VHH binders against p53848r504to814. Designs and how they scored, part 10

Target 1, 311 residues: p53848r504to814
Amino acid sequence: TYIMAIFNATPDSFSDGGEHFADIESQLNDIIKLCKDALYLHESVIIDVGGCSTRPNSIQASEEEEIRRSIPLIKAIRESTELPQDKVILSIDTYRSNVAKEAIKVGVDIINDISGGLFDSNMFAVIAENPEICYILSHTRGDISTMNRLAHYENFALGDSIQQEFVHNTDIQQLDDLKDKTVLIRNVGQEIGERYIKAIDNGVKRWQILIDPGLGFAKTWKQNLQIIRHIPILKNYSFTMNSNNSQVYVNLRNMPVLLGPSRKKFIGHITKDVDAKQRDFATGAVVASCIGFGSDMVRVHDVKNCSKSIK
Short names: E, the ipSAE of ESMFold2; O, the ipSAE of OpenDDE; V2, 0.75 times the mean of E and O plus 0.25 times the DockQ between their complexes.

## First folded at step 2 (VHH)

Design q07b (framework vhh_7qbe_3; at its last look DockQ between E and O 0.01; V2 from the best seeds 0.00; counts 0 for: pae E 15.9 > 2, placed apart)
Fold by OpenDDE, look of step 2:
Structure q07b (fold): chain B 311 residues (1-311), chain A 121 residues (1-121)
Amino acid sequence: as target 1 above (311 residues)
Amino acid sequence: QLQLVESGGGLVQAGGSLRLSCTASGRTFSMGWFRQGPGKEREFVASINSGGGYTYYADSVKGRFTISRDNAKNTLYLQMNSLKSEDTAVYYCAAKDDWYESLTPDQYDYWGKGTRVTVSS
């Protein structure tokens, strides 16, 4: 299991209230500490740098500001002699293709896109042009301001276009019996699949893609829990669909899965913790659960403690 | 390039009904209707995903308007009932290169030229 450490280079971060927003030197020191904490138990660590908050209803920084916040830092990380570079994987949390391009130039390894390519039509092209880059394809609906209103899931996300669904090593009859209970994860799978096909059609290679069901994005707190429990289904999910008199087969089987439950509202809802920072203990428990259900990678704030949860 | 052509606009009395159509020149994915009234910004009206399984409506038209599509005909529809003067606008058909519905104009890739709907009091 890979651990992805969240580093927000923004004044308004998801949970830290901008505590990590500082000059490059200070930020780098914090990152060094994160790496040390992670590498104490893990062979490698992913540092996910974000220059723009992507939480629902958040104010979006300009592209220029996002670049200003993230790219110099990424460059500093990659050039740092204080870090074991061979053990540090760099990720940028961005849905903007230009930001991705700039990040790639300075040594990023992963593009973490919460939009699954929805927010920038050029993203897939950028990824396709850089076959060595990994792309996290996340599930969401709408945009930052509308996604919370789009948490309704039906039997088929793509409607009548869906012909057949498959879950590897699962009896069809069993799947049918669970049809109503698995509507959400199947919808998520279908929509991820749609984005996947779009990526492939734009030249992205399958081996570049990781999937994220998008905890907290266009999902209720209950739905987030359900998704976690149904990761095994997602990891084995495939389907066929007809579009414009053509059949498309989408197979998500064995694709790596990332989950990012860290300090999310759904945890707060359960524990009654209003402050995100108070959700770390519960996050640890959820992280353990994510791993138990087959997550290949977990994105977390508290690297030190979550590292223990993973082990 | 996908072309969208709207039709069905016209003059209608308040309380009346009108049905708009949008014909696409090719493969269609998620589609939607937007409108722009006099002196107003373009606003979301309704959207539908590729398969027709999901529809969304602006609050101002909920219960009065119905979006639907016929994929065999590459046609999008907007049934407008109980029309109000406030519904007067140029209505635009929009399409995406994905199966997601969207409430945001910026996420749509293709646009029609629009059809004018005028509701008289």
Scores: ipSAE 0.025, ipTM 0.534, lowest interface PAE 4.1, mean pLDDT 89
Fold by ESMFold2, look of step 2:
Parts: C-alpha cells; structure tokens; sequence
Structure q07b (fold): chain B 311 residues (1-311), chain A 121 residues (1-121)
C-alpha cells in the first residue's frame, strides 16, 4: 500500500518585498524531512502538492497563482540532491489542464484530479499526450460550490442507461441481496465508469488510470463510511450501459484505488468535539480500515502518525 | 501536543496601537488570528503562510493590522494600529496542521487560550 502525503504549496509574498526563493527553500526542507521520515518505513513515498484548494466551498486560487505556488516547488523537489529521486513520486493536486502541463514539464509523475475531467475539458488530452503520467480519476458531483448539495443517490446513477451489473467476487457476487445496502457504491462506480469511458475515448490508456471514490465530495459523513466498507464491491464492479445507441462494457476490476480519509469532516463526527491530537489518532484508525478493505493508496496529512497505524 | 500562547493584550485608547504575540511550542504551517467580540461568533482577522510571504486580512482590519511571523522564534505577531472600539475582543492565535489557508475557524487544528484587547473610547 502506498502513502500519498498532502503538501501545501505555500505562495511567495504578494508584497513587493516578498522572498520567493526563501519560501521555496523552507518548503523543500519540510518535504525532505517528510520524505526521509516516510522512507524509513516505506520503499517509496508519494508527495501530493496542491496550490489550489479543492475542499467544498473553498476559495479558488487563480490558475496563475496555482502555477506560481506549485510548479517551482515541484521543480525544486526534482532537482534536490538530498532526496533519493527513484523513491520519491510526485503528484500534483489540480483540476486545471494547463497546470498539469506545466507540472509534467518539471517532472511530476501523477495528476490528481478531483473532478475526473469535469472542470477542464482539455485534461484528458493532456493525459493522453503523456502516456507515462498516472491520472487519478476522482468522483464528485457538480462543482466546488454545489457538490455538498448533491449527495442524494438513486438506484441507478445513469438511469435506464444501465443494462446489467456484475460483482466479480464469490463472497459478494449476490449483488441482488445487497442492493438496498450498496446503492451508494454502485452509483459511484457507475459515474466513475462513465468518466472512465470518456477518458478512454479521448486517448487515455487504462494503465494510466487509478480511481478515487471521492470521500467528502458530494457525500454525507455516513456515506463516507459506507464507501470505505464497500471498497471490495467497487474493486470487483462492472456493468454494461447504453452509449450512443450501442452497449458499452465498463470493467473496474483491477483498477488501483485511492482513498483520502484524512481530516475530512466526517472524522469529526466519529471523534465528537475532541482536540486535534485525538482527531489524528482517529484518522490513523480510519486509514488502517481503508487498507484493510483494499485501498491501494491512502492520502494523508500526517505521514508519520498514519504510518505508525499502518505498520 | 502543540501549544500556542498569546500575549500582548490589554486596555488601549481608541487610535492607539497594540502588538500581539503568539509563541508556538513547535513548528507550524499556516497560522492566523481570530477574534470573538461580546455576543459574537469567532471571526477571522488575518492569516499568514508558513514562510511568511503570503498574508490575508479581513476587510474590517485591512490597512490597520499587520500579521507577521518569526520562524526562528516560532512566534506569530499581530501589529494593530489605529484601534477602534469595534476591535474590542478576545484574540485567538490558531494554527493548522494542514497547508491550506482558511477563513473559517473549523479548519484550524490548534488554538491558544486567547488574549483580551479592550479599546476605550
């Protein structure tokens, strides 16, 4: 299981007397320490750099500001002689294709896109042009300002377009017996599958794609817990659907899965009014559960604390 | 556990100045100042990134307050000039264990106990 560490790409000063270079060096030193701590316990580490918040209702940095915050830092990480470059994997958290292009130029390995291509119609083309780049296709509904209102899930997300569903696992292949308990994960799988087909149609290769059911994006706190418990269903899910007057088979089996439970609001409901230290402990327990249910990658804020829970 | 200790509050006449300090017991990422006036909810005042180069201010304090930090001393500052009676509040130092700056108190992980600022007319 891979650990993806979240890192804030702090901007340079907006004042005329800002210290852009000093800000980058400070952040690089923090990343070097984070990487060394993680590599003591793991064979490799993934650093997920974000220059624009993707949290629901957050203020969105401009594209130019996102580039200024994130691209020089990625370049500095790749140029550092203090990091074992073959063990450090870089991801950029962006939904903007131009930011992805700039990150690829400076050596990023992964584009982590919470919108699954919905926010920028050019994203799939950028990924397709760069077959060595891994792309995280995440589930959400609506946009940053509306997604929290879209957490009502139907029997079929795609309506009458869904023809047949399959769960390919002997222990859970009785999907019909579980349908009232699995509506949410089946909807998420169907919507991910539709976006997956659009990526493939735009030239993205299956081996580039890892899927993320999007904890905390268009989901209630109880729904987040259901998704975590039902990861085995998602990893064994396939279905047929009507598209352009033909049937299309969507097979999510063997797709790597990322979960990002760290510090989401639903952790607060589990821990109830506890201080930040107790939330960090609860996050570690949730991360261990994600791994136990089959997550291939977990995205966390506190690598050291969460690594102890995993190991 | 990270500890945040504010100091520098007190009674000051309108038009005067105060400098608040907040000493952290360890390294922090983004930090900010919030305040809570009588009968009000805790509200955003200012924030600063880990390196000190990016700052954000509530409209009500722009041009009068300056946030800064000294990372060698693990100390956050708020220079408050041209104080008004409306600035009377308990001022809280806050820190995130997260890279994202936020105007919302629920996004901050660590809080000081607060220091009272009273501005007399």
Amino acid sequence: as target 1 above (311 residues)
Amino acid sequence: QLQLVESGGGLVQAGGSLRLSCTASGRTFSMGWFRQGPGKEREFVASINSGGGYTYYADSVKGRFTISRDNAKNTLYLQMNSLKSEDTAVYYCAAKDDWYESLTPDQYDYWGKGTRVTVSS
Scores: ipSAE 0.000, ipTM 0.179, lowest interface PAE 15.9, mean pLDDT 78
ESMFold2 (binder alone), look of step 2: mean pLDDT 82; pTM 0.854

Design z04w (framework vhh_ozoralizumab_d1; at its last look DockQ between E and O 0.45; V2 from the best seeds 0.00; counts 0 for: pae E 11.1 > 2)
Fold by OpenDDE, look of step 2:
Structure z04w (fold): chain B 311 residues (1-311), chain A 121 residues (1-121)
Amino acid sequence: as target 1 above (311 residues)
Amino acid sequence: EVQLVESGGGLVQPGGSLRLSCAASGFTFSSYSMYWVRQAPGKGLEWVSEINSGGSITKYPDSVKGRFTISRDNAKNTLYLQMNSLRPEDTAVYYCARELGYDWDTEFDYRGQGTLVTVSS
């Protein structure tokens, strides 16, 4: 299991007072600490740098600002002699293709796109042009401002373009018997699959793609829990769909899965912890659950404690 | 340590006005978007207002839009909420809250102790 450390590149680094370098240094020191904490138990660590908030209804930083926040830091991390570079995997949390391009230039390994390519039509092309880059294809609906209203999933798994669906080692009758309980994960799988096919059609290779069912994105707190429990279904899910007047087979089987439950609202709902900072202990429990249900990678804030939870 | 300390709450008549303040410390205030949230008796936490780090962008829910104004003084590390045309339904504990991480589905990670606003005739 891989651990992905969340690092928010806040505007602190851009205080007009000429302290930009000092800010980067400070951030780098924090990253070094994160790496140290992770690598104490893990062979490698993923650092996911974000320069723009992607929470629902958040004000979006400009592309330029996102670049200013994230790219110098990524560069600094990759060039740091204080880090074991062979053990540090760099990720950028961005839905913007230009930001992705700039990040790739300075040594990022992973593009973490919460939009699954929906927010920038050029994203897949950028990924395709860089076959060494991994792309996290996340599930969401709508956009940053609308996704919270789009948590309604059909009572049947087959969409308009979907003809057949399969779960490895599960017969059709069994799926039918569980249809009401599995509608969500199957819908999520289908929608991920649709984005997957678009990525492939744009030249992205299957081995570049990890999938994230998008906890907290167009999901209720109950749905998030359900998704976690149904990761085994997602990891064995396939379906046929109509595309360009032909039937295509989409297979998500054995694709790596990332889950990012850390400090999210659904945890707070359960534990009655209103403040996200108070949700770290419960996050650890959820992380353990994610791993138990087959997550290949977990994205977390508290690297030190979650690393223990993973082990 | 991050600290947020609200003040300015009290009893006010319907139609009245009140100005809340929040003193921030322990972090670079000017780098964070800030929020006001409130919790009425028996109700959940409700978002009341948002302001970006620079103060140029503000957001309000329909429930308070046109009546409440969020502002900030970064030099003083202070957040404000001007509340006009107050209604009984505005009665709540009001909290100052700091923006959370870049991909959080929650608006804030820290909030103050709160200040009680009671709107009653």
Scores: ipSAE 0.027, ipTM 0.378, lowest interface PAE 5.1, mean pLDDT 88
Fold by ESMFold2, look of step 2:
Structure z04w (fold): chain B 311 residues (1-311), chain A 121 residues (1-121)
Amino acid sequence: as target 1 above (311 residues)
Amino acid sequence: EVQLVESGGGLVQPGGSLRLSCAASGFTFSSYSMYWVRQAPGKGLEWVSEINSGGSITKYPDSVKGRFTISRDNAKNTLYLQMNSLRPEDTAVYYCARELGYDWDTEFDYRGQGTLVTVSS
């Protein structure tokens, strides 16, 4: 399992001749320390740089401001001689196609898009034109300002199947009970599959795509727990849909899965911790559960302490 | 060194008004979204207001919407909270804060002692 470390780029503006450079140097030093700690325990590390908040109902930085915060830092990380570049994988957390394009120019490896192309219709074209780039297709609904009001999912899923290996007993009543308990992850899987087909239709290749069911995006805290428990269903999920006047079969098997449970408010509901930093210990237990259910990648804030919980 | 110094709290009757101020230094104030958060006795931190770096976009939870107004003066490095129609449940220590990052599961960066607002008859 890969560890993706969250790094939120500093938003400071330049007010003298050297201020932006000094700020980047400080952030780079923090990243070097983070990487050394992670690489002592793991063969590689993924650094996920963010320059714009994706918190539900948050005020969004402008595209130009997001670029100013994130792109010089990514460039500095790639140019550093203090990092083993073959072991450091660099991701940018953005839903804007122009930010993704700029990040690709300076050597990013992964575009982490919480909207799955929903927020920017040009994103898939950017990914398709860059076949070496990995794209994380994440599930949400609506936009940053509306998503928390869109957590009502259908109580059925049509045209799908769950692989027989998830049913230890072929009892008809047990199968019906399983279908009812898994309706949420199956609806999320169908919505991911719809975005996946749009990405494919725009030229994105299957090998570029990693999926993320989007913990905390258009989901209640109870729904987040269901998603974590039902990752094996998502990883073995398939269905048929109508696309471009023909039926297509979507099979999510063998696509890598990312989960990002770290410090999110639903952990506070479980542990009664309201302070985000106090959630670090409980985050380690939740991360271990995500890995146990089959997550291929986990996104965390505190790499050192979460790595101890994983080990 | 980053400093945030809150002032303007005090005792006020229900229905009254107060204006809180926060003097910021040690960082580029105009580049940060800023927050007011509060902590009632024996309770956790509660988000009260947010304003973007330029001051043109503001947000409030339903509990204070229409009663509180956040504003900023980037030339003076000062954040404000105008509090009207105060209720006893608004009694708390109020802190100004900046967001350390833009990920929604990060902490608020508050460093002052806060300013106490007591709403009582």
Scores: ipSAE 0.000, ipTM 0.268, lowest interface PAE 11.1, mean pLDDT 78
ESMFold2 (binder alone), look of step 2: mean pLDDT 81; pTM 0.808

## First folded at step 4 (VHH)

Design ka1 (framework vhh_3k1k_2)
Fold by ESMFold2-Fast, scan of step 4:
Structure ka1 (fold): chain B 311 residues (1-311), chain A 120 residues (1-120)
Amino acid sequence: as target 1 above (311 residues)
Amino acid sequence: QVQLVESGGALVQPGGSLRLSCAASGFTVSSYSMRWYRQAPGKEREWVAGISGSGDRTSYEDSVKGRFTISRDDARNTVYLQMNSLKPEDTAVYYCAAEGYYDWEGFDYWGQGTQVTVSS
């Protein structure tokens, strides 16, 4: 299991309980310390640099400001002689294709896109032009201002383009135990699959793509818990749909899955914690559950406590 | 009832000082990242300063660094913005905001604002 450590490089993101409000040299020193601590326990570490808040209803930084905050820092990390460069994997948390282009030029390995290409139609073209880059395709609905109004997954109804569903090659209609209780994960899987097909149609390769079902984005706290429990279904899910005047088989089986439960408010609903830092103990327990249910990567604020859960 | 109430705005001469206060009710400021924003006539609302929920980190927009200081008093559930060496360009309505974490399902809490005018 990989650990992806969150590093917020923007004032707009400090509400995540972040500890990074300094200039580039100070931020680099924080990252070096974080990497050394993680690499004492693991063979590699992924650092996910965010230059713009993706918090629902947050005030968005401009593209120019996001670049100003994130790109020089990423360049400094890659140019650092104090880091074992072969053991540090760099990710940028952005939904903007122009930011992704600049980040790739300075040495990121992963584009972490909360929108799955929804917020910027040029994103998939950028990823396709760079086959060495990994892309995290995350599930959400609407945009930053509207996603909290779109958490309705009540209907069993298939999407208009969806024709048949399978769990590990078995028609889901034959699995009565699953069909009613799995409406949420199936809807999420279908919407991920639609974005996946669009990415593939634009030249992105399957081996570039990791799946993130988007805990905390367009979902209630109960829905977040249900998604964690149903990761095995997502990892065994496939369906057929109409695309480009043909029937396409969409296979999400065995795709790597990332989950980011760290300090999210749904954990606070369980423990009645309101301070993000107080959720670290509960986050450790949730991370252990995510791994137990099949998560391949976890995105966290507190690497030390989450490392204990992974070991 | 969740509420943020700003106070302390006034007319001051260039080079003067003001301290703005933001009193919170219905929640505790240590549970939120607290920020000050400002909006000048004909301009977009801009971020000025922030303090983390833990209180151990502060951040500032470049134009106010060294002149403005954000702080909080958890016992009084209040956030402050100390403004020194005020310039005409600082004239704006100043807003206090309590911003949830990136997974927050609700809206941010905002005050009604307090007017700061730095005479030409």
Scores: ipSAE 0.000, ipTM 0.160, lowest interface PAE 11.6, mean pLDDT 75

Design ka2 (framework vhh_3k1k_2)
Fold by ESMFold2-Fast, scan of step 4:
Parts: C-alpha cells; sequence; structure tokens
Structure ka2 (fold): chain B 311 residues (1-311), chain A 120 residues (1-120)
C-alpha cells in the first residue's frame, strides 16, 4: 500500500498577492525530514503538494498565486541532492489545468484533482498529452461553494443515462442483498464512471487513472463511513450507459483506489474529537479499515503514526 | 460555536507598546495558521503577521518587522500580537483570523476586531 503525505504549501501568512510567501528552504527542509521518516518504514513515499485550499466554502487562491506557492517548491524538491529521487514520488493537489501543466514541466508525477475534471474542462487534455502522468480522479458534486448542499443520495438507484449495473465478486454478495443500503456507493461509482468515460474520450489512458471516492466532498459523516465499508463494491462495479446516442460499457473493476480520511471532520464527529491533530490516532484505525476494505493508497497528514497500520 | 475574540486595543502614545490577544473557542489554534490583519479608516484591510500551525515559523509585513511579534499559547488556546515602538500609522482596527488549511475541512474564522489608536 502506498502512502501519500499531505504537504500544504499555502503560506502561513495570507497576504495581498502573496508578498510574504513562506520560505522555500524551510518548506524543503520539512519535506526532507518527512521523506526520511517515511522511507525508514517504506520503500517509497508520495508527497502531495497543495497550493490552494479545496475545503467546502473556502475562498480560492488565484491561479497565479497557486502557481507561486506550489511550482517553485516542486522544482526545489526535484533538484534536492538530499533526497533519494528514485523513492520520492511527487503529486500536486490541483483542479486547475494550467497549474497541472506547470507542475508537469518541473517534475511532478501525479495530478491529484478533487473535481475529477469538473472544475476545469481542459484538465483531461493536459493529462492526455502526458501519458506518463498519473491522474487521481476524485468524486464530488457542484463546486466548492455548493457541494455541501448536494449530499442527497438516498432515493437514487440509477442515473438518468444508466441502463444496467453489475456488481462482480463473491465476497460482496451479502452487500448486494442490502440493495437500499448500497445506493450511495452505486451513485458515487456511476458518477465516477461518467467522469472516467469523459477522460478516456479526451485521450486519457486507463493506466493513468486512480479513483478516489472523495471522503468529505458532497457527503455527510455517515455517508463517508458507508463509502469506506463499500470499497469492495466500487472495486467490482461496472455499468452500461447511454452517451451521445450510443451505449457505453463502463468498467471500474480493479482500478486503484485512494482514500483520504486523515483528520477529516467525520472522524471527529464519531469520536467527539474536534481538534484535527487529535484525530490522528483515530485516523490510524480508519486507515487500517480502508486498507482492509481494499484501498491501494492512503492520503494522510501524520505519516509516522499511520504507517504503523499499513501492511 | 466557533469564535475568535480579540482584546487589548487601547489609546497609546507614539513609542508605546500594546499586546493584543485573540482567544479561540470551538476549535484549537494549534490546528490552524493564525494571522493578524488591520484596517485603518478609508483603507484596505492589510495583513500584519502570521504564525504557522506548528508554531515554528512566523512572518511579518515589512513595515512592522522588528517591532511586532506574533506568538501563541496552545494551553490557553490564544494567539498574541506584541506591538512595540508604535507609530501613528499603526492606528487601525486589528483583526485575528484563523485559516483552516492545516485542518483540511476547516473554515476561515474572523474576530470582531479591536481598536488601536496611536496619538499623542
Amino acid sequence: as target 1 above (311 residues)
Amino acid sequence: QVQLVESGGALVQPGGSLRLSCAASGFTVSSYSMRWYRQAPGKEREWVAGISGSGDRTSYEDSVKGRFTISRDDARNTVYLQMNSLKPEDTAVYYCAAEGYYEYEGFDYWGQGTQVTVSS
């Protein structure tokens, strides 16, 4: 299982135009320490650099500011002689195609897009032009300001364009018997599949894509827990749909799955821990569950404590 | 309820000192990057100082470097701005802000502000 360590490259000082951007040497030293700690326990580490907040209802940094925050840091990481470059994989957390394009130029390996291409229609074209780049296709609804109002999945069995669905696996047979309780994961899988087909139609290759069901985005705390439990359904899910007057088979079976439960508020709701850092201990248990249910990659804040739960 | 409450604003003569406090409730300041902003009448809101969620890094607007110091007391869940060598141009309403970036799904929180007046 791969570990993706979160590194927020947002400046500690938010200023007009980013005039007092956090010192790049200081950030690089933090990353070097993080990598050395992770590589003591693992063969490789993925660093996910975020230059813009994607939390619900946040005010978004400009594209120019996001580039100023993230691109020089990625370049510094790749140019560092203190890091074993063959063991450090770089990811950028961005939904903007222009930011992705600049990050690719300076050596990023993965584009982590919380919107699955919804927020920027040019994203898939950038990924298609770079077939060596891995793309994380995440599930959400609406945009940053509206997603919290779109967590309604209760009565939706099949989408308007969905013709037929299949769940393939003897191990999940008992979950199939609870049809009404699987509406959420089926909805999420269908919407991921629709974005997947659009990516493929734009020239993105299946081998580039890892799926993320989007814990915390357009979902309530109970829905986040249900998604974790139903990862086996997602990994064995396929369906047919009508698209532009043609029938398309969408196969999500055996696609790699990333989950990012670290410090998210649904963990705090269950444990009554409001402080995000105090959730690191609870996150370890949730990460173990994610891996047990079939997650191929976990995205975490506290690599050292969460690493102990990974096999 | 999430709240930031500023205090410590006062009338002070040029060259004087003040310490502003920002008390947080409903969340933990160590999980956030904390900032101080100020706004003088008829002017735009201006960033003054910031402290990282780890507490090891601080940053300041050039006009206040060497005069102002930002710090936090995690046990008291409070952030401070120590202001020395105050000048008339430091006169403004000072605001405390918490950026939710260290808490992935947090919100930006702002206080009501505290008035600082530097005049002889």
Scores: ipSAE 0.000, ipTM 0.151, lowest interface PAE 13.1, mean pLDDT 74

Design ka3 (framework vhh_3k1k_2)
Fold by ESMFold2-Fast, scan of step 4:
Structure ka3 (fold): chain B 311 residues (1-311), chain A 121 residues (1-121)
Amino acid sequence: as target 1 above (311 residues)
Amino acid sequence: QVQLVESGGALVQPGGSLRLSCAASGFTVSSYSMRWYRQAPGKEREWVAGISGSGDRTSYEDSVKGRFTISRDDARNTVYLQMNSLKPEDTAVYYCAAEGYYDYSEGFDYWGQGTQVTVSS
């Protein structure tokens, strides 16, 4: 199980036009501290650098600003002599193909795309051109302004294109026995599968792809809990769909799964804790549940508290 | 429910001073990174100043360094932007924002309605 530490390359660490090296050095020092904390307990750490907020109603940084915030920092991390480079894996949190291209040039290992290629049609081509790069394919619906309106996963109504479904190697032997209980995870799996097929059709390799069911994106707090419990279904799910007048087999079985429950609102609903930082204590228990249900990677704000859940 | 209410925008002469206030409700400002942005007509919104939720680290855009100071009053749950030596190019609508977390499910990435600052001779 891998720990992915969130690092926001935000204006409070450097200006919006900021290629100011002293601000980058301050951010690098914060990252060195995060890495040292994580590597005290683990053999490696993943740092996920984000230059743009994905929160609803946030002002999206321009592509130029996102590059100015994130790319010099990634370069500085890779050039640091204070970090054990063989133990630090670099991820960039971006939905923009041009940002991904620049990050790859300076040594990023992972592209963490919250949109699963929905926001930038050139993303899959960039990933395909770089077969050494890992891609995180996340589930959402709509865009940042509309996703909260799209959290409705009604009675079992498989998309018109879905033909057959299978769940393999679980306590769940037949989907008919779970039809009403698994609507959410099956719909999420089918939508992930659709993005997966588009990625493969564009030349991305299966071995490059991790899947993220998108806790907190287009989902209510109860739905987030259902997804965590149903990770074994997602990891054992396959189906056949019609695409371009042909039948396509979509196999999500044994795909690595990333979950990012850290500080999310549904944890606050359980603990009645309204401050995100105060949720860090409860996040440890939720992280342990994610790992127990089959998560291969967890994305967290507070590495120290969350990493104790991985033994 | 998170709410940010801004005040203090006014017309001032070049060289003047002004303090903007951002009163927060529904969350504690000391727990979040708080920021000021501005937007002039025909320009994109730009970051001006930020203060971290813990450790009290502050950062400023180069054009305002030494002239503007961001601060917070945790007891009043309010963030301030003290603006000194104002210039005509500081004319803009100023926005307070609560940022510091990527995930929207936490409900902490919110913007105020904006307050107009005009610097004119």
Scores: ipSAE 0.000, ipTM 0.178, lowest interface PAE 11.9, mean pLDDT 74

Design ka4 (framework vhh_3k1k_2)
Fold by ESMFold2-Fast, scan of step 4:
Structure ka4 (fold): chain B 311 residues (1-311), chain A 120 residues (1-120)
Amino acid sequence: as target 1 above (311 residues)
Amino acid sequence: QVQLVESGGALVQPGGSLRLSCAASGFTVSYYSMRWYRQAPGKEREWVAGISGSGDRTSYEDSVKGRFTISRDDARNTVYLQMNSLKPEDTAVYYCAAEGYYDSEWFDYWGQGTQVTVSS
């Protein structure tokens, strides 16, 4: 299981000169400490640099501000002689194609896109032009301000365009009993699959793509728990759909899956009625559940807590 | 302020067609899961059709599949329900709703409804 550590790049407004350099040096030192903590327990670490909050209903930074916050830092990380470059993988958390282009130029390995290309139609072209880049295709609906209003999945389990669906390696005797209980994960899988096909049609290669079902985005806290439990369904899911007057087979089976439950609101829902002495284990239990249900990568704020949870 | 206004309801003969419109103001329909519901006299409100926000996916109640089509025009901020091969049992007040969940709680915005009557 890979560990992806979240690093929020939130510098104050830059002026030209030494103020900018001093801020980067401080952040780089924090990243070095984070990497040392992770590499004490793991062979490698992924650092996910975010210059703009992607939380539901958050205020979005401008593209220029996002670039200013993230790109110089990524460059500094790659140029650091204090980091074991062969063990540090760099990701940028962005849904903007122009930010992705700039990050690729300075040595990022992964584009972590909350929107699955939905918020920026040029994203897939950028990824396709860079076949060495890994792309995290995340599930959401609407935009940052409206996604939580789109968390009703019940009536879209079998959309009009979906002809046939399959869940492989699942107990077939229980499938009818699970129809209502699996509506959410099947809808999420179908919507991921539609964006996956769009990515492939734009030249992105299957081997570039990692799937993120988007915990906390267009989902209630109970739905987030259902997704975690149903990761085995997602990893064994395929379906056919009508597209451009033809039938298209969408195969999500064995796609690597990232889950980012760290510090989402739904963890607060899980812990709010728990004795104080037990609450410290709840976040770790959720991370452990993600791994146990088949997550290939976990995205976390606190690497030490994540490392303890996967022991 | 948020408002949904339905229109297009009429008296129509069995086998006829109608197109209902739902014009939205104060919010953008492409960001919401938009639904059509109906309520016949003396019955509870039932779901008829839905269209997802950004996903453009549609779904229908079994009794209307193949006869009704939900669509949206994002430029006009309007959702439509095309009703074909109408039957007397389709007689109801039709409601447009923008609905979803947030933090485990159901929320929705509803229009005032438009009356559809199918009779000889």
Scores: ipSAE 0.000, ipTM 0.160, lowest interface PAE 16.9, mean pLDDT 73

